# VHH binders against ATP synthase subunit gamma, mitochondrial (ATPC): the designs that were tried, part 39

Target 1, 283 residues: ATP synthase subunit gamma, mitochondrial (ATPC), of Arabidopsis thaliana (Mouse-ear cress) (q96250)
Amino acid sequence: ISTQVVRNRMKSVKNIQKITKAMKMVAASKLRAVQGRAENSRGLWQPFTALLGDNPSIDVKKSVVVTLSSDKGLCGGINSTVVKVSRALYKLNAGPEKEVQFVIVGEKAKAIMFRDSKNDIVLSVTELNKNPLNYAQVSVLADDILKNVEFDALRIVYNKFHSVVAFLPTVSTVLSPEIIEKESEIGGKLGELDSYEIEGGETKGEILQNLAEFQFSCVMFNAVLENACSEMGARMSAMDSSSRNAGEMLDRLTLTYNRTRQASITTELIEIISGASALEAAK
Below, E stands for the ipSAE of ESMFold2; O stands for the ipSAE of OpenDDE; V2 stands for 0.75 times the mean of E and O plus 0.25 times the DockQ between their complexes.

## First folded at step 18 (VHH; framework vhh_8dlx_2)

Design s6 (from t1 with S30D H53R; at its last look DockQ between E and O 0.77; V2 from the best seeds 0.76)
Fold by ESMFold2, look of step 18:
Order: sequence, then C-alpha cells, then structure tokens
Structure s6 (fold): chain B 283 residues (1-283), chain A 124 residues (1-124)
Amino acid sequence: as target 1 above (283 residues)
Amino acid sequence: EVQLVESGGGVVQPGRSLRLSCAASGFTFDDYTMHWVRQAPGKGLEWIGNIYRSGSTFYNPSLKSLVTISRDDSTNTLYLQMNSLRAEDTAIYYCARFPKYYSWSGTRESFDYWGKGTLVTVSS
C-alpha cells in the first residue's frame, strides 16, 4: 500500500470527522433550544389523567395509531422503534369487528410504512420540524387529525427523551368523548360529575368534546417535543460515535503511514551501509 | 383530474331550507373526509363541518343545529342541508377535500382541492 494512498485516505477520514463534529454541534444547539419546553410540557396533561383516568389497555372498535417520526435520518433507532411499536399496536387492536388506522408524522416512518401498510394510512404529514414548533402550531395539527380521522382511541407513539444516550418508546392514549362518556357510566373519576348531570346531555357532550380536544393537543405537543429531543439526542450520539470512529481510523492510518515510511527509510539505510561496506572491501 | 362542483345555490327567503350538492370526480370519493366551508361577504372562511368515510359527521358548534352533511358514495356526491336560513347565512359555500398526504405549512387551511363555490343569498 503506497504512502500516497494512505495519506489520501487519511484526508477523507479527517473531512468526515470534521463534518460529523459539526453535525453534533448543530444537534446539540437544537436540543438545547427545545429540551426545557419538552420537560415542561410533560405536566400539561397531568390534570387530564387525574380527571379522565388512564386506560391504555381499553378495548375499542376504532383504534388510530399516531406514529411520530423524524424527517431526517442519522438518529440511530428512533424511527425503526416507533414503527415497530406501531405495528405491534396494530396487531393487538386489529380484528374482525375492529379496525386500526395509522396517522404518520414524519418522512422516516412514512417511507417505511408505505411499503406494506399504505392502505391503513389515513393521514400522513411531513416537515413538521422545518420550523421550531410551538403549542399553537401543534394544536393546528391536532385539529387536522381530529377533523379528518374518526377514532375511539388515539394511541400516540413517540420516543420520550431521557438523555443524549437514552430514549424510551412511549404510547399515550387519548379517548374519544363518546368512549369517555361510556366509561363514566361504569364508574370513573368523571363519574361524580356525570351523576349530577344525567339529564343535561348537550352541555356534558360539549364539555367532553372540548376536554378531549385540549387533551389531545397537549399530549401531541408533549409527544412532538419529546420526539424532537430524542431525535437530536440520538443524532448527537450517532455523530459523536462517527467522529470518534473516524478519529480511531485516523490513528490506525497514521500508524500505517509511519510504518510504511519507516520501512522505506530502513531499506535506504541498508543500501547505504551496504555500499559503504562494499567500498571498504575494495580497499 | 380532481374536480368538485357545487350546485344548488341561489336567493332564498329567511326561514326556508336549501340543499347544496357537491359532485366529485377524478378520485376515490369514499376514501376521503369531505368538508363544507363558507365565506360571508367581507369575512374570512368559516368551517361548517365534515363527514368522515363512515358517514359520521362533526360540525362547527355554532352551526350544528342548523346544518346536516351527508354523502352518497355510490354517486360520489356530498350534500349540505341548511334549515331555517338567516340573513347571516349569506355566503359563498365551498366543498373541500382534505389530503391524505401533505407537507406541514403551519396554516389552518390544508385542503388540497376546492369547488368554485356556490352563492347563497338569504334576503327578506
């Protein structure tokens, strides 16, 4: 292997190292901008859980799986994980008298699921993270889903952020107003209110609709922010690993270069001492 | 070629009823949630309601007692029944299709195809 070939390879690896370090820094900056909001948004829907209960295993006829993924790659297993969980939820909730549909957010889950699940996808939105998101923008997305997708239960699949090296696949469930009302009839945290408004139907129905809409927008906001944090953290980790691997490869190539050069120098020295010995022998 | 064609608009007296139709062509109509939207003179767009693939409906709360949306998937036709019409119901009425696949823009209006609209004038 020539010293020039090794040097050219070293140059390419060094450029890759510089690029991956820059990508890590960009991901770190983006994570810093969104992390506090994601953590603060975790409490937005806690009052809804206290009021409405949390029934993630509830058996319903119309399940909709909302799969949150990224638009950009190079973020480890973030996207494959949510697709795997979404497919598992499909199998758990599908049946002869049950239907399951997908709402997909993000290019990466869309690309994977279009191959074999396209007929079950009722809505797909991409480029959500093109601009920084706030609650108002995510509530518009939540309204798009509510006005175009009929459901008994929404199952929102995302990666909850723990750290730049860890994320937790998470499913959050939001029930339709009709299911909430039915569950309150058999006794729940909303049951006391329902007991005292037995005759008022429409006021209860409007309240439940507004609560479900607000709950969904809050859960979506948290889920979108959590998944964005997990994406940036996973990208930081992937880029850090790639730059570290490039550095290790540079170290190995440097050793190879030095050994190749040393072998050439040693050969030249042997010829010099051999020539000097021949000259002395000619005396 | 996706087309939505409204019909049934016109001048009507207050208190009367009117049914609008929207003929759909160029796509699989029964795969889509369909919507009605109106625009009163000098005002912005107002969402009236939708009809899901199943035939279930969801209405603007301020209008729900006054309107009924229905669909006939065998004729690819969307309907808006309006009862007890009032002067404030004067508007251009549009049918609209919501896309199954779209790129986020941040705007409230994400409909990919609209009808040309039909004018309803309620005058005493």
Scores: ipSAE 0.670, ipTM 0.861, lowest interface PAE 1.0, mean pLDDT 83
Fold by OpenDDE, look of step 18:
Structure s6 (fold): chain B 283 residues (1-283), chain A 124 residues (1-124)
Amino acid sequence: as target 1 above (283 residues)
Amino acid sequence: EVQLVESGGGVVQPGRSLRLSCAASGFTFDDYTMHWVRQAPGKGLEWIGNIYRSGSTFYNPSLKSLVTISRDDSTNTLYLQMNSLRAEDTAIYYCARFPKYYSWSGTRESFDYWGKGTLVTVSS
C-alpha cells in the first residue's frame, strides 16, 4: 500500500468526521429549540385524558393508525420503531369485522410501509420540514386527516422524547364523537359530561365533535414535537457515534501511514546503500 | 387528464334550493374523498364539506345554510344540495379532490385538483 493511498483514505475519513460532527451540532441546536416546546405541549392533552380517560384497548370497528416519522434519515431506529408499533397495532385491531388503516406522516415510514402495507395506507403526508412546527400548522395537518379519514379510533404512534439517548414509543388514542357517546352510556368517564351546563345552544353531539377535533389537534401537536425531539436526539447520537468511529479509523490509518512511510524510507536507504556498495565493489 | 367540472349555478331567490353537480373524469372517482368549497366575493375560501369513499359526509360546523353532499360513483358525479339559500351564500362553488399522497404545505388543505367553479347568486 502506497503512502499516497493511505493519505487519501485519511482525508476521506477526516471529512466524514467533520461532517458528522457538524451534523451533531446542528441537531443539538434544533433539539434545544424544540425541547422546551415539547415539554410545554404535554399539558395540552392532559385535560382530555382526565376527562375522557385513556382507552388504548378500546374495541372499535374502524381503527386508524397515525404513524409519525421523520422525513430525513440518519436518525437511528426511531422510524423503524414507530413502524413496528404501527404494525403491531394493525395485528391487534384487524379482524373480519374490523378494519385498520394507516395514516403515515413522514417520508421514512412511508418508504418502509409502502413495501408491504400499501393497500392499507389511506393517507400519506410528507415534507413537514418546518422544525419545529407550530400549533397552527399542525392543526392544518390534523384537519386534513379528519376531513379525509373516517375513524372510530385514531391511534397516534410517535416517539416520546425522554433524553438524547432515549425515546419511548407511545400510542395516543382519540375516539370519535360517536364512540365517546357510546362509552359514556356504558358508564365511562364521559358520563360526567352531562353534569356540565351547555352554553350557547350547542348540542351534546356538537360539543363532542368539537372536543374530539380539538383533542386530536392537541395530541398531534404534542406528538409532532415529541417526535421532533426524538429525531434530533437520535440524530445527535448517531452522528456522535459516527464521528467517534471516524476518529478511531483515523487513528488506525495514521499508524498505517507511519508504518508505510517508514518502510518506504527504509527501502530507499537499502537501495542507496546497496548501490554504493556495488560501486565500491566495482572499483 | 383529471377534470372536475361544476354545474348548476345561477341566480336564485332567497329561500330557494339549488343543487350543484361536479362531473369528475380522468381518475378512479370512488377512490377519493371529494370536497366542496366556496369563495364569496371579497372573502377567502371556505370549506363546506366532504364526502368520504364510503358515502359518509363531514360538514363545516360553521355553515349557516343547510347543505347535503352526495356522490354517484356510477356516473362519477359529486353533488351539493343547498336549501333555504340566503344572500350570504352567494359565492363561486368549487369541487375539489383530496389526494392520498401529498407534500404538506402547512398553510392550507392540499387539494390536488379543483374545478373551475360555478357561480351561485342569491338575490331578491
Scores: ipSAE 0.844, ipTM 0.947, lowest interface PAE 0.5, mean pLDDT 92
ESMFold2 (binder alone), look of step 18: mean pLDDT 81; pTM 0.816

Design s7 (from z8 with N60A P61D; at its last fold request DockQ between E and O 0.86; V2 from the best seeds 0.80)
Fold by ESMFold2, look of step 18:
Structure s7 (fold): chain B 283 residues (1-283), chain A 123 residues (1-123)
Amino acid sequence: as target 1 above (283 residues)
Amino acid sequence: EVQLVESGGGVVQPGRSLRLSCAASGFTFDDYTMHWVRQAPGKGLEWIGNIYRSGSTFYADSLKSLVTISRDDSTNTLYLQMNSLRAEDTAIYYCARFPKYYSWSNRETFDYWGKGTLVTVSS
C-alpha cells in the first residue's frame, strides 16, 4: 500500500469524525428542546386510567398496532425495536375470527414492514417530524386514524425515553368506545359512572366516544414526543460512539502512515546506498 | 386513473328525503375508507361522515340522526341518504377518498375528490 493511500484514508476518517460530532450536537439540541414537553405529557392521560381501565391483554376481534418510528436513521435500535414488538403483537392477537392490522408512522418502520407485512398495513404516514411537534399536529393525526381505521383496540408501540443511553419499548392500549361500553354493561369499572348525574343532554355512549377520542389524542401526543426524545438520545449515543471509533481508527492509521513513510524512506536510502556502492565497486 | 363522480343532486322541498350516489373507478374501492363532505354557499367544508371498509359508519354528531352512508362494493358505488331536509342542507356534496399512504408534509386530508353535486332545499 502507498503513503498516499493511507493519507487518503485518514482524510476520509477525519471527515466522518467531523460529521458525526456535528450530528451529535444537533441531536442534543433537539432533545433538550422536546424532553421537558415529553415528560410533562406523561400525566396528560393519567386521570382517565381509573375510569377507562388499562388492560393491554384484553381479547378483542380487531386489533390495530400503531407502530411509531423515525423518518431518519442512525439512531441505534430505535426502529428495529418497535418493529420487533409490533410483530410480536401481531402473533399474539392474530387467530381464527381475529384480525390484526398495522398503522405505521415513520419511514423506517414502513421500509422494514413493507417487505413481509404490506397486506396488513392499512395506513402509513411519513414526515410527521418535518415540522416541530405540537398537540394540534398530533391530534389531526389521531383524527386521521380514528376516521379511517376501524378497531376494537389500538396498541401504540413506541420507545419511552429513559435517558440518552436507554429507551424503553412500550405498548399503550386504547379501547374503542364500543368495547368500553360493552365492558361497562357486564359490570366493568364504568358501572360506577352511572351513579353520577351527567350534566347536559349527552348519553353515556356519547360521553364514552368523547373520552375515547380525547384519550387517544393524549396517548398519541405523549407517545410521539417520547419516541422523538428516544430517537434523539439514541442518535446522540450512536454519533458519540462513531466519533470515538473514528478517533481510534485515526490513531491506527497514523501509526500505519508513519511506518509506511519510514519504510519508503528506508527503501530509498538503501537504493541510494546500493547505487553508490555499485559505482564504487566499478572503480 | 382515479375518478369519483357524484350524482342525484337537485332541487328538493323541505322535509323531503334525497339519496346521492358516488361512482368510483380506477382503484380498488373496497380497500378504502370513503367520506362525504359538503360545502354550503359561502361557507367552509363540513364533514358529514365516513364508511369503513367493513361497511361500518361514523357520522358528525350534528348529522347522525339525519344521514345514512352506505356502499356497494360490487358496483363501486358510495351512497348518502339524507332525511328531513332543511334549507341549511343546501350545499355542494362531495365524495372523497382517504389515502392509505401519505406524507404529513404534503397532507391534503383526501387525495381524491368528486366534482360535487348540488343539492338545493327550497320551496
Scores: ipSAE 0.725, ipTM 0.887, lowest interface PAE 0.8, mean pLDDT 85
Fold by OpenDDE, fold request of step 20:
Structure s7 (fold): chain B 283 residues (1-283), chain A 123 residues (1-123)
Amino acid sequence: as target 1 above (283 residues)
Amino acid sequence: EVQLVESGGGVVQPGRSLRLSCAASGFTFDDYTMHWVRQAPGKGLEWIGNIYRSGSTFYADSLKSLVTISRDDSTNTLYLQMNSLRAEDTAIYYCARFPKYYSWSNRETFDYWGKGTLVTVSS
């Protein structure tokens, strides 16, 4: 192996190390920017859970799984995880009289799921991460989903952020107004809502619709932010690992380089000595 | 080519009913949620409602009592029944299709629209 070849490899590895280090730092910066928002958003959906309960196991005819993923790669296995969970939900909720459809958010999940589940995907939205998503934007997204996808239950799959090194696949469920109403009729927590006089001329159905829409937007907003945090955390970890690996490789290559260089020098010296000896012999 | 052609518009008196039609072609009609929207003079686009593939409908709250959307998949036709028309309902009415796949950065509310049909409510 020529010293030049080793040197070139070293250069390449060093560049990788630098790039990954830089990417780590960028991810860290982005994480800092979104983490506070994510934390603050957690309080938005909690009141709904308190009011409506968590109904992950509700039996409905039409389930829509909303899969939240990243648009960019290099973030470890967080996207595969949400896809895995989404597929599991599909299996769990599928049946002869049950329909399950997917709404895919993010390029990475789309890329994965379009390969084998294209027929079940009713809506796909990508390139959401080019700009930081705010509540207004997420609300528009939620509105797009609601206005174009029929559901009894929305099941939002996302990675909840715990730390830079930890995320938790999470499913949040939002029920349609019709399902909420039915649950109320059979003695659900919402049955108590019937005891309240509706002021303002709105019908119960309208109120439930508005509630469901607002819930969905809040849940989606939180989920998007959590997912963003998880993405940044995962990317940090991945980049850190890559940088370390590159460093180790660089160390190995350095040793190889030194050995190769020494060998080359030795060879040259031998040639010189041999040449000199030959000249002496010729005298 | 995807085409949406609205018809049925015209001048009507307040309190009257009107039924609009939208003829769809160039795509699998029964595979899409379809929408009605309108644009009043000097106002922005207003979403009226949709009809899902199943035939279920979703309406804007403000118009729920005034409109009924239906579809005939056998003829690829979308309908908008409007009742008790008011002057404020004067607008160009459009049928529209929402894309199944889109990029957020290039988001368009609808990927295809008709040319619209004018509804004028006047005494």
Scores: ipSAE 0.855, ipTM 0.956, lowest interface PAE 0.5, mean pLDDT 92
ESMFold2 (binder alone), look of step 18: mean pLDDT 82; pTM 0.826
OpenDDE, look of step 18: ipSAE 0.844; ipTM 0.949
ESMFold2, look of step 19: ipSAE 0.723; ipTM 0.890
ESMFold2 (binder alone), look of step 19: mean pLDDT 83; pTM 0.829
OpenDDE, look of step 19: ipSAE 0.840; ipTM 0.948
ESMFold2, fold request of step 20: ipSAE 0.703, 0.716, 0.715; ipTM 0.875, 0.889, 0.887
ESMFold2 (binder alone), fold request of step 20: mean pLDDT 82, 82, 82; pTM 0.825, 0.821, 0.823
OpenDDE, fold request of step 20: ipSAE 0.701, 0.654; ipTM 0.844, 0.821

## First folded at step 19 (VHH; framework vhh_8dlx_2)

Design n1 (from y7 with N60A P61D; at its last look DockQ between E and O 0.94; V2 from the best seeds 0.81)
Fold by ESMFold2, look of step 19:
Structure n1 (fold): chain B 283 residues (1-283), chain A 123 residues (1-123)
Amino acid sequence: as target 1 above (283 residues)
Amino acid sequence: EVQLVESGGGVVQPGRSLRLSCAASGFTFDDYTMHWVRQAPGKGLEWIGNIYKSGSTFYADSLKSLVTISRDDSTNTLYLQMNSLRAEDTAIYYCARFPKYYSWSGRENFDYWGKGTLVTVSS
């Protein structure tokens, strides 16, 4: 138990403190870069609920849960939360003559869900955030889903950004054009489209298809941006906690170092005194 | 090994119909959405349409009145029916598979393509 061993441990803990502080600052910078875009995107899909109706709990035969997660960890419970909500949606929507499938975005939810839900995963994409997020990138992902996954309802699961200490697990629902048409004809909500003059001669079905595609792209864009903000906020909090814990360990090690150093000095004094006494007695 | 083999191409007169086939092997065919894509010489790739696992289809707007995609999961075969062929339909036609799992950084439109079958529409 030497002072050098304690000093070496102090150096290791201080390096951890420096690294976690740097990681906090990088996450903070990334959050600031994306937060304004996430906030600006929050209103993009609200007009669609006024026009297309809003029945997120609608009973459909084919539900697809789109689970948004991060590719990297160290972001608190962001990924476990979306997996928990996705599994709850699976149980809620599964049943006789009903099918539930998953689309997974992000490595962390993929890793968790591949162990016990792989047969229900129809699409998985990772590394979406390797490049800066923009609408064009997310619209291509939305198109991949539309062209390769059949659904009556998409249920997009993400963490809506509230603050670095609180994230709101959120489910946004997008209905297929076929379901929108059936609901609207029964409920009369798309009768409002009939009251507008539509230039270009598109059929009602083509209009619904275009609106549904745009709605999905907008909802996905907002959801991806919100989840990215929540990831960075959660990482800031995790790194701040790690830095504080490292600081507490440094404080304890400093006390140990000082006590070990003082004990070594005391032992040297006792040895000097006992050696002096032995020399005195030898005379 | 995943293999996609197109057949049924050839020289046809304008106004005629043609049915292309794509034989699939080496994967669970009925678990994938399948696609048809074409490329005229010197032109870019043009997506024609898809067919989902259920048999439902979705087509490019410019082609939706001219083509029909179908599948036979018992023989692992994908079909493209083309009607009222025109000289502009001259192209190499590919069947293609979209991956279930992919990374965005390595994203390509499709992970497996057939070798293609040439359709030439001329007199």
Scores: ipSAE 0.699, ipTM 0.878, lowest interface PAE 0.9, mean pLDDT 84
Fold by OpenDDE, look of step 19:
Structure n1 (fold): chain B 283 residues (1-283), chain A 123 residues (1-123)
Amino acid sequence: as target 1 above (283 residues)
Amino acid sequence: EVQLVESGGGVVQPGRSLRLSCAASGFTFDDYTMHWVRQAPGKGLEWIGNIYKSGSTFYADSLKSLVTISRDDSTNTLYLQMNSLRAEDTAIYYCARFPKYYSWSGRENFDYWGKGTLVTVSS
């Protein structure tokens, strides 16, 4: 191996290290920007949980799994994780009289799930995170889902942000107004809704519809923000790891370079000496 | 080529009923949620309602009692039944298809819609 080849490789590895380091910093900046928003958004869906409870195990005929993923890669295993969980939910909720459909948010989950679940995908949205996320946007997305996907239960799968090095796959469940009403009637956990006084002349059904829509939008907003945080965290971690690995490789290559250089010098010296000796012998 | 063609519009008196049709072609009709929207003169687009693949429907609250959406998948036709028409219902009515796959950056309300049919409610 020539010294030049090793040098070129070193240069390449060094560039990788620089790029990954830069990417880490970008991810860090983005994380800081979204983390506060994610935290603040937690208060939006909490009242619904208090009111309606969390019913992840509810048995319904039509389940829609909303899979939240990233559009870009280099973020570790967050996308594979949400896909895994989504598939698990499918298995748990699918049956002869039970339908499970997927709504996929993000390019990465789309790419994965289109391979084996294309027929079950009813809606796919990509490039959601191209611009800074806001409630209005997510509300529109929620509206798109509601207006185009029929469901008894929406099961939103996302990575809840814990730290830069940790995320928690999470499923949030939103029920249709009809299911809420049905559960209320049979004295389930949602029966407490009957204790609330309805004002303004609206029907119970209308109220439930509004409630469900608002809940979904709030839950989606939080979920998208959490997922964004998780993505940035994961990317930071991935890039940091990559940068470190590149550094280690660079160190190894440096050693190789030195060895190769020394060997080359030695060879050159031997050739010079041999040549000189040959000339002397020829005289 | 995907095509949506509305028909059935015209001039009607207040209190009357009208049924609009939308003929769909160029795609698997029964695989899509279809929508009705309208645009009154000088106003923006207003969503009327949709019909899912299953035949279930979802309506705007303001129009829920006044409209019924149905579909015939055998003929690839979407219908909008309107009852008790009022002057404020005067609009161009559009049938529209919502995409299954879209990019948020290029998001449109619908990927395809018809040219519309005019409904005029006047005494």
Scores: ipSAE 0.844, ipTM 0.950, lowest interface PAE 0.5, mean pLDDT 92
ESMFold2 (binder alone), look of step 19: mean pLDDT 81; pTM 0.815

Design n2 (from s7 with S56H; at its last fold request DockQ between E and O 0.84; V2 from the best seeds 0.80)
Fold by OpenDDE, fold request of step 20:
Parts: C-alpha cells; structure tokens; sequence
Structure n2 (fold): chain B 283 residues (1-283), chain A 123 residues (1-123)
C-alpha cells in the first residue's frame, strides 16, 4: 500500500470523525431544546388516563395504529423498533372481523412499511421533523387523522425518551367516543359522567367527541416530542459510536502510514547507497 | 384526472332544505374519505363534515344538527343534505378529497376540490 493511499484514507476517516462529532453536537443541542418540552407534555395525557382508564387491550373491530418515526436517519434502530411494535399490534388486533390500519408519521417508518404493508396504510405524513413541532401543529395533524381515518381505537406507537442511550417503545391508546360510550354503559369509569349535568346544551356524545379529540391531540403531542427526544438521543449515540470507530481506524491508519513511510525512506536510502557503491566500484 | 363536480346550489329561502351533490371521477371513490366544506363571503374555509369509507359520518359541531352527508359508491356521488337553512349558511359549497399521503411541509388540507356550488339563503 502506497503512503499516498493511506494518507487519503486517513483524510477520509478524519473527515468522517469530524462530521460525526459535529452531528453529535447538533443532536445534543436539539435534544436540549426538545427535552424540556417533552417532559412538560407528559402531564397532558395523564388526566385522560385517569378519567378514561388505560385500555391497551380493549377489543375493538377497527384499530388504527399510528406509527411515529423520524424523518431523518442516522439514529440507530429507533425506527425499526416502532415498526416492529406496530407490526406486532397489527397481528394482535387483526382478524376476520377485525380491521387494522396504519397511519404512518415520518419518512423512515413509511419507507419500511410501504414495502410490505402498503395496502394497510391509510394515511402517511412525512417531513414533520424539519422544524420543531408545536402543539398547534400537532393538533392540526391530529385533526387530519381524525377527519380522515375511522377508528374504534387509535394505538399510537412511539419511543418514549428515557436517556440518551435508552428509549422505551410505548403504545398509547385513544378510544373513539362511541367505544367510550359503550364502555361507560357497561360499567366503565365514564359511567360517572351521567351523574353530571351537561351545561350548554351539548349532548353526551358531543362531549365525548371533544374529549377524545383533545385526548388524541395531547397524546400525539407528547408522543411526537418523546419520539423527537429519542431520535436525538439515538443520533447522539450513533454519532458518538461512529466517531469513536473513526478514531480507532485513524489510529490504525496512522500506524500503517508510519510504517509505509519508513519503508519508503528505507528503500530510497538503499537505492542511493547502492548507486553510490556502484559508482565506487566503477572507479 | 381527478374531478369533483358540485351541483344543487341556488337561491333558497330561510328555513328551507337543500341537497347538494358531488360527482366524483378519476379515482377510486370508495377508497376515500370525502369532505364537504364551505366558504362564506369574506370568511375562511369552514369544514362541514366528512363521510368515511364505511359510510360513517363526522360533522362539525356547529353544523351537526343541520347537515347530513351521504354517499353512493355505485354512482361515485357525494351528497350534502342541509336543513333549516339560515342566512349565515350562504356560501360556496365544495366537495373535497383528502390525500392519503402528504408532506407536512407541503400540506394542503385537500388535494382535490370541486369548483363549488353557490348556495344563497335569502328571504
């Protein structure tokens, strides 16, 4: 291997190391920006759970799995994880009299799931992560989903942020007003709603509809933020690993470079000495 | 080419009913949730309601008691029944389709609209 070839490789690896380091820093900065928001949003959906209960295993005819993923890559396996969970949910909830459909958020999940589940995808939204999403934006997204996707249960799949190196695939369930009402009638927690006087002339159904919509928006908002945190964390980890690997490679290449350089010098010296000796012999 | 053509609009007196139709062509109609929207003079676009593939409907709260959306998939036709019309219901009414796939950065509420049909409620 020529010294020049090694040098070129070193340059390439060094560039990779620099880029990954920079990307790590960017991800870290973004994480800091979104982490506080995510934490604050965790309290938004909790009251609904308290009110409506946690119904992850509810048996319904129509389930919609909302898969939240990143738009950008280089974030490890977080997207494959949510896809895996989403597929598992599909299997669990599919049957002859049960329909499961997917709503895909993010390009990465779309890319994966369109390969084998295109027919089950009823809605796909991409390029959400270019800008930080705020509640208003997520609310609009939620509205788009609600107005275009019929469901008995929405099952939102996302990566809950734990730390830079850890995320937890999570499923949050939002029930349709109709399902909530049915559950209430059979002795669910919402049966207590009947004891309350409805003000403003709204029907119970309207109230439940509004509640479900608001719940969904809150859950989605939290989920989007959690997923964003997880993405940034995963990216940091991935970039750090890449940078380290590049560093190790650079070290190896440096050794190789030194060896090749020394060999080249030695060869040149030998040639010079040989030439000189030849001249002396000719005298 | 996807086409949506609204019809049935006109001048009606307050309290009357009107049924609008939307003829859809150029796409698999029964595969889509369809929407009715309206735009009153000087106002923004207002969502009226939708009808899912199943025939289940979802309405704006303010209009729930006043409108009924239905569909005939055999004829690719969407309907909007409006009852007890009021002056404030004067608007151009549109049927619209929502995209299945879209980019957030290029988000359009609907990917296809009709030309609309004018409904004027006046005494």
Amino acid sequence: as target 1 above (283 residues)
Amino acid sequence: EVQLVESGGGVVQPGRSLRLSCAASGFTFDDYTMHWVRQAPGKGLEWIGNIYRSGHTFYADSLKSLVTISRDDSTNTLYLQMNSLRAEDTAIYYCARFPKYYSWSNRETFDYWGKGTLVTVSS
Scores: ipSAE 0.850, ipTM 0.953, lowest interface PAE 0.5, mean pLDDT 92
Fold by ESMFold2, fold request of step 20:
Structure n2 (fold): chain B 283 residues (1-283), chain A 123 residues (1-123)
Amino acid sequence: as target 1 above (283 residues)
Amino acid sequence: EVQLVESGGGVVQPGRSLRLSCAASGFTFDDYTMHWVRQAPGKGLEWIGNIYRSGHTFYADSLKSLVTISRDDSTNTLYLQMNSLRAEDTAIYYCARFPKYYSWSNRETFDYWGKGTLVTVSS
């Protein structure tokens, strides 16, 4: 191994370290930009939870699993986790006269699930997080799903952000307006709505549809923001680890460089001394 | 090659009914949600409604009492039935397909359109 080769490898490792440090700082900046919005969006639907209920285990005939993943890797277990949960939901909800379909957001879950679940994927969207997210963009995605995917229950799978070192796999369930209205007719949680006056000219069905559409957009907005935060936090952790590993490798290469350089200098010194001794002997 | 071809347009009198057809080829028709969209002269695109793979439909609020969308998966044909036609229904009518896979950064609402069929409502 020559000193030239070791020095060139050291330069390469230094460049990798600089790149991963920069990637960590970019992820940190993106996390700070979105974290407050994700936390604030957690309460966006809360006032309506009592009215529409929270029955994630409701038995329906058509379940659609919305799997939120990233478009880029290097974010720890974010993507494998949502795929595992989505597959578990498939097994739990599939059966005779019951079907489960997938809506996939993000390249990473698409790539994993395309090989063995392609026939169950009814919609796949990539590059959602390429630009900063706002409610209007996510509400268009929610409309795409509503207008093109039929469901009794949507089960939205995402990583809720806890910290840069922790995220919580989460499933949020949104029911179709038809299922909500059926529960009201049977005297479910919404049966009390029939006892109140409803202002305006709209029917109960139209009001419930508007509320369900709003619920869906709010839940999707929070889920997308939460998953973006978890992705950035996991990427920060991955880049920090990569930078530390590069630093350790650089330390080992520095020792090799010094040993190689010492050996080369020693060889040159022996030749100089030997040459000088030959000149003295020739005299 | 994906193709959508509308037919059934023409000149009709106000108050009459008209049925438009859209012949689909080059893809598995029964795997897709299909849509009808129209464009009145000098105006933008107006979504009419959809039909899911199951045959259930969803319509624009302003049109839901006036139109019916149906599909025949055995002939790969999409239909739009319009009743009680008015002069304001004069437009080019398109059938359109929503993609199963798309990129958000390059999003267009529909990936394939028909050539359109002109409906003119006048006396």
Scores: ipSAE 0.718, ipTM 0.890, lowest interface PAE 0.8, mean pLDDT 84
ESMFold2, look of step 19: ipSAE 0.706; ipTM 0.872
ESMFold2 (binder alone), look of step 19: mean pLDDT 83; pTM 0.828
OpenDDE, look of step 19: ipSAE 0.841; ipTM 0.949
ESMFold2, fold request of step 20: ipSAE 0.715, 0.704; ipTM 0.886, 0.878
ESMFold2 (binder alone), fold request of step 20: mean pLDDT 82, 83, 82; pTM 0.827, 0.829, 0.826
OpenDDE, fold request of step 20: ipSAE 0.753, 0.806; ipTM 0.882, 0.934

